# Ledger of designs, part 7: VH-VL binders against q9nqz5r112to327

Target 1, 216 residues: q9nqz5r112to327
Amino acid sequence: FQSSGVQHHPPEPKAQTEGNEDSEGKEQRWEMVMDKKHFKLWRRPITGTHLYQYRVFGTYTDVTPRQFFNVQLDTEYRKKWDALVIKLEVIERDVVSGSEVLHWVTHFPYPMYSRDYVYVRRYSVDQENNMMVLVSRAVEHPSVPESPEFVRVRSYESQMVIRPHKSFDENGFDYLLTYSDNPQTVFPRYCVSWMVSSGMPDFLEKLHMATLKAKN
Short names: E, the ipSAE of ESMFold2; O, the ipSAE of OpenDDE; V2, 0.75 times the mean of E and O plus 0.25 times the DockQ between their complexes.

## First folded at step 5 (VH-VL; framework fv_pozelimab)

Design d02
Fold by ESMFold2-Fast, scan of step 5:
Structure d02 (fold): chain C 216 residues (1-216), chain A 120 residues (1-120), chain B 107 residues (1-107)
Amino acid sequence: as target 1 above (216 residues)
Amino acid sequence: QVQLQESGPGLVKPSETLSLTCTVSGGSISSYYWTWIRQPPGKGLEWIGYIYYSGSTNYNPSLKSRATISVDTSKNQFSLKLSSVTAADTAVYYCAREGYRSYWDYFDYWGQGTLVTVSS
Amino acid sequence: AIQMTQSPSSLSASVGDRVTITCRASQDIRNYLAWYQQKPGKAPKLLIYAASSLQSGVPSRFAGRGSGTDFTLTISSLQPEDFATYYCLQDYNYPYTFGQGTKVEIK
């Protein structure tokens, strides 16, 4: 518990209680599905579906928050380290808000069709609360219509919060990643299993290695 | 097959700028990372830097203040400029292609190398 | 920067011999290691990537092993065309760094 007396570190997921003052309706309980060296992974059911929302709590001591954050934003570099990327490009940038719309096409395990995502991402650096935030959400964009070549993912949300142990430019931080993906078409159970047991852990491991390589 | 060929002056005076060009044939320069590596006579290999076909670069910190790599996709070429050269920059300079979209970085195609001597 | 140290710096061997070259990283690089062969006056040639994966077209007598900090390249039955200098390269972190090289000579 190294918080410097301030409680703005990533919290461990907790069960929802009926009398909880901070609760917003009834939420499903988080279940831990993986406990590894650099991260812990939880899931909870998405009400009305057979899909899950995932949460990752990770800690690194050999890279800085700023390095990790910048690697997340570098789409060209991601094409280098992420072998599953078929296409990744920025479609539009809104100069005023800093929002970017991206088109991402990725391999899925055989025999599944490759998927494509059109999503907006926004990021912020909050010096007052000592955190960095990256949020992504599926959108529709007229320049990228659906293609019969790929399965369009229409329900996608991702939020990552990075909290330094000391400063943005010193090694050591925790991050909290919350992810959900609920495509309109039925999402096979084996694909959900692959994402949890192989896809997400491999992605996070490669992201860490990419951050180490990007130091200069 | 993809081929890389270095070109540029073989002799450069101390304090001047070394300029080399790599011409790619048999394949497109697009969608790949391209790198420069050098080898002083009788010594080992030193990585200089890379460029992505879109223009993004990364350099060895030991050379970053003097090295500039650029790409010209219309000519299927990429180039290295190294400023303020000294005798220590005398080396065979290689251009190479870096494997794209692989989990491991490796150099799969190399030019034959060009000797650059820094002398008055 | 990650330091790569090869041993030996040179060795003498005869055709048919088993040759082993060692490469040590100054820190854990997992399996992010490649081996290159360089003949006099020529560019280096990729032999092995990911510590143990043989590049297409490279003879099966070449084998790489190791992970973490200690790696080996083995040539199970040395052929005349194998007399060359061999380099390891870590691709774990920038800048990429090469070992100093191991020269395999006849004798």
Scores: ipSAE 0.000, ipTM 0.439, lowest interface PAE 14.2, mean pLDDT 81

Design d03 (at its last look DockQ between E and O 0.62; V2 from the best seeds 0.00; counts 0 for: pae E 7.3 > 2)
Fold by ESMFold2, look of step 6:
Structure d03 (fold): chain C 216 residues (1-216), chain A 120 residues (1-120), chain B 107 residues (1-107)
Amino acid sequence: as target 1 above (216 residues)
Amino acid sequence: QVQLQESGPGLVKPSETLSLTCTVSGGSISSYYWTWIRQPPGKGLEWIGYIYYSGSTNYNPSLKSRATISVDTSKNQFSLKLSSVTAADTAVYYCAREGYRSSWDYFDYWGQGTLVTVSS
Amino acid sequence: AIQMTQSPSSLSASVGDRVTITCRASQDIYNYLGWYQQKPGKAPKLLIYAASSLQSGVPSRFAGRGSGTDFTLTISSLQPEDFATYYCLQDYNYPYTFGQGTKVEIK
């Protein structure tokens, strides 16, 4: 989603009532579930499931888009500021495409077992359209087989678009994050509630604080 | 020690603009959210809105058409203007600082409050 | 806007009593609930945030509980300085809204 650098307009997904989404699984609309000082959070049902896709529109005026972009790519730094990370390693990097495969192991809220993700990510700076993009998607990789210690998340997608208010090296930007996964849980309502009460808000706050401390 | 102090006229005529200033001392206005809250006599508290020190604002929809919050970082102050006031706007007005941590929005420092009466 | 309803509107109690105040939200607000104390002529003071987290410098006799739509503030042994009006505040979605208050008076 695109936004002007001067104005902070959250994306406007189609508005609809919550009850109609359940009865009309083929008609999917965004419901706003959180409106906080740095971000807004929406969700919509994933067709044929009890899971949700999430969308975050956020704004920061005290860090640069380059700092925000780089902090998310720096796996060693992530391990320093994100106490939930058990393991985060680049498994493979394709120098031709610039794609990377990562193995990410993270704590989940009690009583759920820790989860692991194997995903490919790509990132780019689009000078022509004045934006930065990060995309990730779950994959299988022969060097990272499933472990009985962790629950493998096999369905995971993430896309973030960052748009500066001025330039990539001046404070101020908007971002749009679209995210979904299937955490392989028998407690889906608990996971959905946790995402709203703790998961997403805590991650975004920690990311903001980590970005404030970043030099670049 | 961070301290907040409201200032402005205690009497405002109907249809005029109420204007208040909050002066922050013992700390910087930077990197925080700054909020106006009011309390009509004998009634509860009403959140008016906030300003982030860099200028970003949010308002109670019930007051959005009439309220403007601004910040002057060089004077370490933020202000409230409320236009077209009526007797219903008579209240004690508080300024407050919003604590910054996870997503919980709580008010850890408050001014002493200033009574504004709207009357002819 | 999310409506916050406190109960009771007032109560009378003696020093040493256990006091419980309830707050109900018109919709699920998860744990986005704070409690404030206000004495006459004074600004409100934060006691509890995130439904159950005790603010620094607040005595441990204050405890917050609940999630979703139903919340309580409990004072385990009322002290003379606790006679005040107590407000809950939801900070889940804008506009942030307070309950109408519960006045705790000397019996």
Scores: ipSAE 0.057, ipTM 0.633, lowest interface PAE 7.3, mean pLDDT 84
Fold by ESMFold2-Fast, scan of step 5:
Structure d03 (fold): chain C 216 residues (1-216), chain A 120 residues (1-120), chain B 107 residues (1-107)
Amino acid sequence: as target 1 above (216 residues)
Amino acid sequence: QVQLQESGPGLVKPSETLSLTCTVSGGSISSYYWTWIRQPPGKGLEWIGYIYYSGSTNYNPSLKSRATISVDTSKNQFSLKLSSVTAADTAVYYCAREGYRSSWDYFDYWGQGTLVTVSS
Amino acid sequence: AIQMTQSPSSLSASVGDRVTITCRASQDIYNYLGWYQQKPGKAPKLLIYAASSLQSGVPSRFAGRGSGTDFTLTISSLQPEDFATYYCLQDYNYPYTFGQGTKVEIK
């Protein structure tokens, strides 16, 4: 499809409505949570749990895809702009495949204890299809066993696709992020409230500012 | 500093189309969202819809079938057309800029408002 | 649509008084709430966004608090120029919706 220079994004996922349920054994439908100027947020239940998978579709017009992608990958820079990071280290690196295992420790709001994540991250730049992809999922690693210091998040998966409006080095792109995690909290309503009112907005603001300042 | 000014006829007959224009000065219309909000005499405020400078729109579902917002970046203007008007559409109409910070939206600059009366 | 209800609908107060206005949302809107001041014959002006963030140029006597469904706007020491109608606005989801307004009259 050629959109003649206008911004283009996929249709909204199908939302759940009264009397419009999925068939037996079919995946749950997406429910829109937030419809904002720069992003849309949907969620759907994870079968057999009280947890949700989230999907974010967002657009930036004042920053390049390459800057945004590189800011996601730069662990040293992330520690500088993300005030919630206690620790973020690459444990193993396979330069050829772009696969990395990371240990990430992050603050949660009082009275929740800090959480830690051990996850594998892989990225690719697809020049032929004009897109960038970043995927992550929780793993176990013998060098980072569970510790009573932090609550280990065992369920974590993230997939991000970045599609330029023009090129990797010109301003403007859309991104699609699908993710889920289980922070193992006894205060789930408080945790969700904090994320929506403080965690997510603060993260989005700082990420945008960090991307504008990034050298590329 | 940004200033907004509404213009259009003060009287519109029932069943006709109400047409208003907002002129933006002191700043560019580009890279911002622009909105229309109305207030019937003695009543509260109702959001009508917005337009992004590129032409993307979003409307209050209660008005979507009758409202059209358009933008002319070369004239630094945006406009509202509301079709099939009735006496219930009598209100002061404001144009405003929608600012934002992160995920929060707000109206940071407003025009002075223009009274539109719908009567025969 | 999300319904916003303010209380009281009107109040009278003296200069120097502490004034509190409340706003209730029909569902959880977290902190996606703004406060606007409208003086007679004028357009509304933004006072507060994100429930508690004071807009640049707005006097520090104005303070917003709250999260979820219950919000308050407090004027710590009412001034003559504060005679106005105050509106809350939820910006959590479209369509944006305003409360019905609270009129603050100087005794």
Scores: ipSAE 0.516, ipTM 0.793, lowest interface PAE 2.6, mean pLDDT 87
Fold by OpenDDE, look of step 6:
Structure d03 (fold): chain C 216 residues (1-216), chain A 120 residues (1-120), chain B 107 residues (1-107)
Amino acid sequence: as target 1 above (216 residues)
Amino acid sequence: QVQLQESGPGLVKPSETLSLTCTVSGGSISSYYWTWIRQPPGKGLEWIGYIYYSGSTNYNPSLKSRATISVDTSKNQFSLKLSSVTAADTAVYYCAREGYRSSWDYFDYWGQGTLVTVSS
Amino acid sequence: AIQMTQSPSSLSASVGDRVTITCRASQDIYNYLGWYQQKPGKAPKLLIYAASSLQSGVPSRFAGRGSGTDFTLTISSLQPEDFATYYCLQDYNYPYTFGQGTKVEIK
C-alpha cells in the first residue's frame, strides 16, 4: 500500500476576485506577505485608508476541525492561553440566532495603549458543504461604553472558514482567515510590521498549541 | 539529545542521482521539520528543502525540479535525492532539524555533514 | 528569493576586540533573521534567532540587533574560540537564504 504522500499543499488562494471594484474600477490585488510552513499571509489595501485587510491560508494536520473550532469558541480557555487578553466576556447571547456579543480587551505592543473591542460573533457548521464558519464584527452595545483606559476599536471584522480534509472529527483541515481592523492609530508601517512580525503568526501558533493541549 | 547523521556515497558521476540519508537519534522524527542544506567547498550555504514528518515538502525553486526529500518514520530517517547532478552539485551536504518558536524558524541540530563530489 | 548581503566578507581582529558584522536583506524581513557560527570542518551553529534572541548556551558577548532590512551581529569581546565564519539567515519567506558569510580571522 504505497501511501501516496498527499502533499497537502495549502490550498492556493483561489482568488475569489470578489472585486470590490474600487470606485475607480481598479481591483486592489492581494499580495503575499508571508509564506510559512503552516500558513500563507496575504494582504490588500483598504480603499481610502492606510489599512490593510489580511488573509491567512493555513493548514493543520495534527488536530481536528472540531477541536480547532471549539477552542476558538471557548472564551474562558482563551484567557488561559492568550496572555494578551485583559478581558474577554460574553455580554449578551441571542438564543434564537446563537449570536453572542463579546467585550474583548487586549494588550497592544508598547507603547500603544490597550484596545477594547465590542463585537458580535456567529458560528455555523455546514455539514452539507463540509465547512465551519466563524464570523465576528464590531458593534456598539449600550452596556459597554467606551472607557478612557482603552482605545475602542470600532472597525473590526474577522471571518474564518474551516474546511476538513476528511471530516470534522478527523485530523486535518484547511482554513481561511480574513481579518481587518482599525486600531485607531496612524501606524501604517508599524501596524503592518507588528501584524506580520508577531501579531498574526503568534496568535495562530498559540491557537494551534492551545488546540493541541486541549486535545490531551 | 537529538543527533543527526548523514550517510551516502561520497562520489557521484555526472548525470546520476545523488542519494543521501539522514538518521535521527535521541529523538523522534515526528512533529518536526527536517531540512537539507548544502555548502560547496569554500562557499556559502544553500537551503535545499524540508520535509515534515507527515510528508509535506518544500524545495528551493532553484532545485525543485531535481530534488526529492522523503521521510521514513519507521526508521527515523529522511532522505535527499538530487537528480542529474553536475560538478556544481559538489558540496558538503548537511541535514538539520528545523526548530521554531512562534513564527521564527531556525536550525538547532545539524549533522556533521557529508562531502559529495561529482566527478567523472 | 530574498537576497542577504553580509559585510564585511572578512575581517581581522584581536582577542578582546569588539567585532560587528552587518547583514542586509533585499526586502523588509522584519525580525526574521538568524545568525550562525561555522568553524572549519564543522556544521553551522545557531547563535541568534528572531534577530536578537540569544540561543541557549550561547555566550552573552554575542548580540543581534536590527529589524527590517539592516541587521547586526556584535561580539563585544572577541575570544579565541570566536574565530570562525558567521552567516545570517532569513527565515521570513521560502526559500530561506543565507548571507555569503563573514570570516573573522585572527590579526
Scores: ipSAE 0.353, ipTM 0.770, lowest interface PAE 1.7, mean pLDDT 89
ESMFold2 (binder alone), look of step 6: mean pLDDT 91; pTM 0.926

Design d04
Fold by ESMFold2-Fast, scan of step 5:
Structure d04 (fold): chain C 216 residues (1-216), chain A 120 residues (1-120), chain B 107 residues (1-107)
Amino acid sequence: as target 1 above (216 residues)
Amino acid sequence: QVQLQESGPGLVKPSETLSLTCTVSGGSISSYYWTWIRQPPGKGLEWIGYIYYSGSTNYNPSLKSRATISVDTSKNQFSLKLSSVTAADTAVYYCAREGYRSYWDYFDYWGQGTLVTVSS
Amino acid sequence: AIQMTQSPSSLSASVGDRVTITCRASQDIRRYLGWYQQKPGKAPKLLIYAASSLQSGVPSRFAGRGSGTDFTLTISSLQPEDFATYYCLQDYNYPYTFGQGTKVEIK
């Protein structure tokens, strides 16, 4: 087989249905929300809530996996290219494991209040499986208590897997991002609508441009 | 510099399979998306589908059950097969390269087009 | 599928005139819109991408504007070689869809 066996065609998120009524639960079916050549966006309901888990499959051919990965880890650079960032700082690092705890405060469109996140981020470069992984989830940290200035997001998880088309240092890769969030305490319907139709697509576009700009 | 050229039969009988090839010269077929677009006489443009040089494809839902796009990187060619044709498939068929700039897609190089008439 | 509607279907203008063509999307496509020129018997040619970005080699008299659902292509001073049909294309979602075309005829 060929080492460059990665395809642009995203693996369809497999609809998961409880095979046995006695199983510990059901996973809802993925629903396509946006289908564009450079990325596809799906969502599925989180059982018992009015919230969604999101999945993005994207492809770039003009930047390297390493450039894209590094831009996401560079908090100083993110404050420059992401206009919605009010605050983004690393509050704790474990150099050995690569784990970082971050405090992120972000604008939401008027009339929504700004949200803040405290989350742990882990990342790894897996040369044996030819992939890079970035995982984040909300945590509590004594140095960052909840503030009345912002709406604290307590349910946040994301995982991004980057798979090169060729190598980490040559242009071309696919990525798969799985994301769930509850930023909608004040305006539930409008928050969800904005994130899907504007927030997430705009973020991905700006991330791509930031990566292109960084390589100059 | 980059040039695309369509080739294939100009006449296909109803119920048969339409088969076209696009030859790319002046550049590599690798690392780009390649597209088929058609235009019935006197009408507008319809996107058929794309192929990435690795073999990944996507099709217009209206044609998905009948259309197959394939690529041969060793010959610097990609092809379209459209099965079970009818008179409604009579059109000029174009091949094109999809260029990239930022997150926007556009078709930056086109073949001259080849007219395919479906009739008995 | 996203429907793209152009207006007018055709227009007649004199050399030197300012010509405006409009394109409306059935849903918000942000700035994911291109404009293509097709001369009789020829393949379409890219003029503008990302709603307002002029393709290299295209004369500066062509300008695109708009975002969301409403877009315009303006030719500031029509030349004889601008006789053509103009198409908008949304590249926001699959399937990519073209407008029905606007034919520009010189009077």
Scores: ipSAE 0.007, ipTM 0.512, lowest interface PAE 10.1, mean pLDDT 82

Design d05
Fold by ESMFold2-Fast, scan of step 5:
Structure d05 (fold): chain C 216 residues (1-216), chain A 120 residues (1-120), chain B 107 residues (1-107)
Amino acid sequence: as target 1 above (216 residues)
Amino acid sequence: QVQLQESGPGLVKPSETLSLTCTVSGGSISSYYWTWIRQPPGKGLEWIGYIYYSGSTNYNPSLKSRATISVDTSKNQFSLKLSSVTAADTAVYYCAREGYRSSWDYFDYWGQGTLVTVSS
Amino acid sequence: AIQMTQSPSSLSASVGDRVTITCRASQDIRNYLGWYQQKPGKAPKLLIYAASSLQSGVPSRFAGRGSGTDFTLTISSLQPEDFATYYCLQDWNYPYTFGQGTKVEIK
């Protein structure tokens, strides 16, 4: 029983058990791979692969939800704070829905070749439920065919939900990010190790610092 | 200036529960993480666990089954209980505040430490 | 858990000496490393966080370097009050783990 308006992390996702009723659609259990004060990182296997779906829960008290949201949508600014970006361009914008198709080219750690992504993103600010949502998924687009220069990532999806502690324009929020992709590498174990130990933590750290700098 | 002070029994019998309290003065316990760290005589440091002032905890897996940390914001105190103690639990017990900057964690204020001896 | 190993376990030095202590992590911890000083009968004191960031109030003769698995703490000109045991701590993942300590003794 709380005696104040104290903010804390919501309960962790309930662990799934593999011994329950058999079902082809049964979800795999989440495994915590990193536990930090500002974020927690989980993964679960994607059936039939050496790859994982990732989940991040994070909390910030020094930036606003709107600033964090806008930094992620700003492609020009992302090229400045994300050193792995080779190219990031909006290919097409749908006037009615506001959805955007982007072409993103990124460095991968040696010895892997650079990857490119063609994906659609949609975002919404839901004032009724006090949340902001950003969803992305890989698509094909005729203006960006596959190139021998890069390895095309065909399986990619991401969903981020941001929940303010107070308002969209006051410091403090929680976010939940669920992410998966298949970078199509002959070194799946190496790629997984890199994502867990370096890739995802580094991205989240840089994103936070970029948001702080944009605020000032 | 924030100050922390441990209190509890200097002697605990094997199989009993060790109970320690840390009193925070010179600052509020609210909005911070608070931790327990121990040091057996002549040996190194071992992190036991933390508590956020709202009640959220995390423990060293080696002690998770025996350790419980609690907080009382009205008294500006947090406490450690360690059950089923043995001679291996003989140590100086420190309470500390966990500071952080961005994603880095560190212990910026420490209590003076209290020696707990487990002996019959 | 991440294992932290310090070297040397002890060293003897004179006032004015340059002292270097090494800490090695069993896996990549990037720059998530702190250094703590402990004098006999006293609680440890934070010197450095984020591998190289000096804590407010700590003398500039203390410097941390390194990333990944190999880290050093250097005291550029040892003072009488610097004779102590030094511990590294990784804060990359829970549980937090300390090195076994390096004792800096007067020669």
Scores: ipSAE 0.019, ipTM 0.578, lowest interface PAE 7.6, mean pLDDT 85

Design d06
Fold by ESMFold2-Fast, scan of step 5:
Structure d06 (fold): chain C 216 residues (1-216), chain A 120 residues (1-120), chain B 107 residues (1-107)
Amino acid sequence: as target 1 above (216 residues)
Amino acid sequence: QVQLQESGPGLVKPSETLSLTCTVSGGSISSYYWTWIRQPPGKGLEWIGYIYYSGSTNYNPSLKSRATISVDTSKNQFSLKLSSVTAADTAVYYCAREGYRSFWDYFDYWGQGTLVTVSS
Amino acid sequence: AIQMTQSPSSLSASVGDRVTITCRASQDIRNYLGWYQQKPGKAPKLLIYAASSLQSGVPSRFAGRGSGTDFTLTISSLQPEDFATYYCLQDYSYPYTFGQGTKVEIK
């Protein structure tokens, strides 16, 4: 007998149907754009734009939550495995809270210019609820003003929750990533198409391979 | 080396439930995804569904209303039940392990297959 | 569901020949494609995953190419043990779907 060993199905994004009222007036439905056992990707329109909020539910059985979490926090290692990174540096760190402000410069697909992001990142390990959380959002910082060299992304939010199947140091976990940004491009539909078919899947695949490589 | 072997009745009557079991040896059923695939005589391959060792399942929409996959980790086995069968369900049924590398999935170990004929 | 179309449905070849089999997806599947070999009376065997990655133990004469919607499997110098039916499989999205198969026959 082992009732607690059953994995839950991936969390379903909120759907609006007749009789399922969203009291906040949210009318955007999640649309599944990719469905695999290791990776489910949904998108939801951002009202007033040609852009989307994205949600990823993923499962790995061959790496630990701690390894996956730490690889994402390691800025030097990310510059090695992520070929799109032009620059990635921590510009300010609060040692007590663990909050960091980063400057990130990345390639975008032709014909789009490179973008830069200034964002605050906060992470936590919640042992009571058996989860790890990583959140990021765009901010302004006086040490990194806008430059004509890159297109500054001012709207960027990312939240990842990692839930172990067993422990932080044993293989197996689920993660939920919710992401949105406005790259301020004259090709918004091309950018959305690239994100879904290449950008996001490539990033997640390379992140997993980087985690496996770091382990061994 | 991991080995898979299907077992179950070779003949099932129309309207009844087809029941097959796959026994895994040479490796643990734990921490892997396990799948059923079928092949009607002279035709191609059709994916039926998977189960993760913890019990989570996913099914081909064409079969979802009739298919149930279950796992018994203590016996190192997983099973397929397909209800309300017709002659169209006559096929060789394979069990297989879903291996993967990052986000690429593949079937790296297969059973030998078992022919199930649906006939009165 | 994503439809996978293989061509040709069958071909005749001699030992030493270069054989090319094609597979087309009804939508962009990137490189989420595998190739499987099935000999008469046996279960399929994985040859290639991720469109071009050769499975361990598979001879180097097998090569996969392509991305998006158009894919090929090439056998550079056909051997007697290569007479079989070959299937492509998209693993981009559930339900996973196979091509109808290409039978490689001896001339």
Scores: ipSAE 0.007, ipTM 0.540, lowest interface PAE 9.4, mean pLDDT 85

Design d07
Fold by ESMFold2-Fast, scan of step 5:
Structure d07 (fold): chain C 216 residues (1-216), chain A 120 residues (1-120), chain B 107 residues (1-107)
Amino acid sequence: as target 1 above (216 residues)
Amino acid sequence: QVQLQESGPGLVKPSETLSLTCTVSGGSISSYYWTWIRQPPGKGLEWIGYIYYSGSTNYNPSLKSRATISVDTSKNQFSLKLSSVTAADTAVYYCAREGYRSSWDYFDYWGQGTLVTVSS
Amino acid sequence: AIQMTQSPSSLSASVGDRVTITCRASQDIRNYLGWYQQKPGKAPKLLIYAASSLQSGVPSRFAGRGSGTDFTLTISSLQPEDFATYYCLQDYRYPYTFGQGTKVEIK
């Protein structure tokens, strides 16, 4: 969501304004669903569905931006710290653009079947604007056709912006994560409840601990 | 093990500022959130607010206009100031450490508490 | 703010009894609920976090259950050191709010 300046931390979502009427082309307002020590979680409805777009604003003061960024890019290490991963492989890589196509297979809570994702990931380190960016979105790739073993997620987008408090190599940063997907489930309310109460908080905690342990 | 100890005057006059300090020993102040909680005599517990060692604070809206929490990492201490006190502010004041696991927060170490009486 | 209501406000029990204390939240707090024990003249002590997770060093006779709006703390076989006031706390949203307390007294 909108940054006010390149050296500024991402702004928190604005509170809903009472009496605002829906206007053509205007964005839906965010609803805060969780306010915790290290992060705040908001959601807004995706029109015409029982699904939500999510936003996380988080702060860590005991790890560096570079460590946090690198742990997320390390697919082998992610398979070690993320117990929900069944498969995570880089299918195609363009080192010059920082673009990678990945195949990710993950457990979902019972009674849902496992899901698989084919997505392109791009990342950049912007020294001048003092930020790191990671963007992912679902794509089709001929090397990974749909399989009856897993439910293919076709609608998936994620953007994370990391802003250091000091430098990329000193402890302390804020991050803003915006995320949406459609897990193709007959239990959408159960899936939403699980993501908010367990899935996303557990992922963020495990990512933090993985960053502390990696020391890379 | 981590230990917390409150200190400050036991008597404060109405309209004055209540000032308390918590001294942390057995561990560094610079890795956790630190909180103040109060308990009027014979009543329940009320959360006042927290501070992170970097200076970031959050307060109970009921006390936000009067409460200030500060931290001094060189002394391993954090402090509470509560302005414009009345008899309703008479309470045992506790300092505590906020631990967390994943998204769950809890108070895992507490000071012994200090009674502050607001009286003329 | 989220209101936390405990029942009963007080109860009398004997050593060896099974004691159950209830806590109700004014809105869904998932499992963001802790239980604290306070003995006369002492600071509160954490017993349970995340509705059902026992804090290290706390005896196994203490058990928490529940989710959403309705929670219970059970002491399966009351011991002399368990006579105290018990508080629930929601950590779902700021400000954190406590129940009014349940006093467990000797018969």
Scores: ipSAE 0.007, ipTM 0.567, lowest interface PAE 8.3, mean pLDDT 85

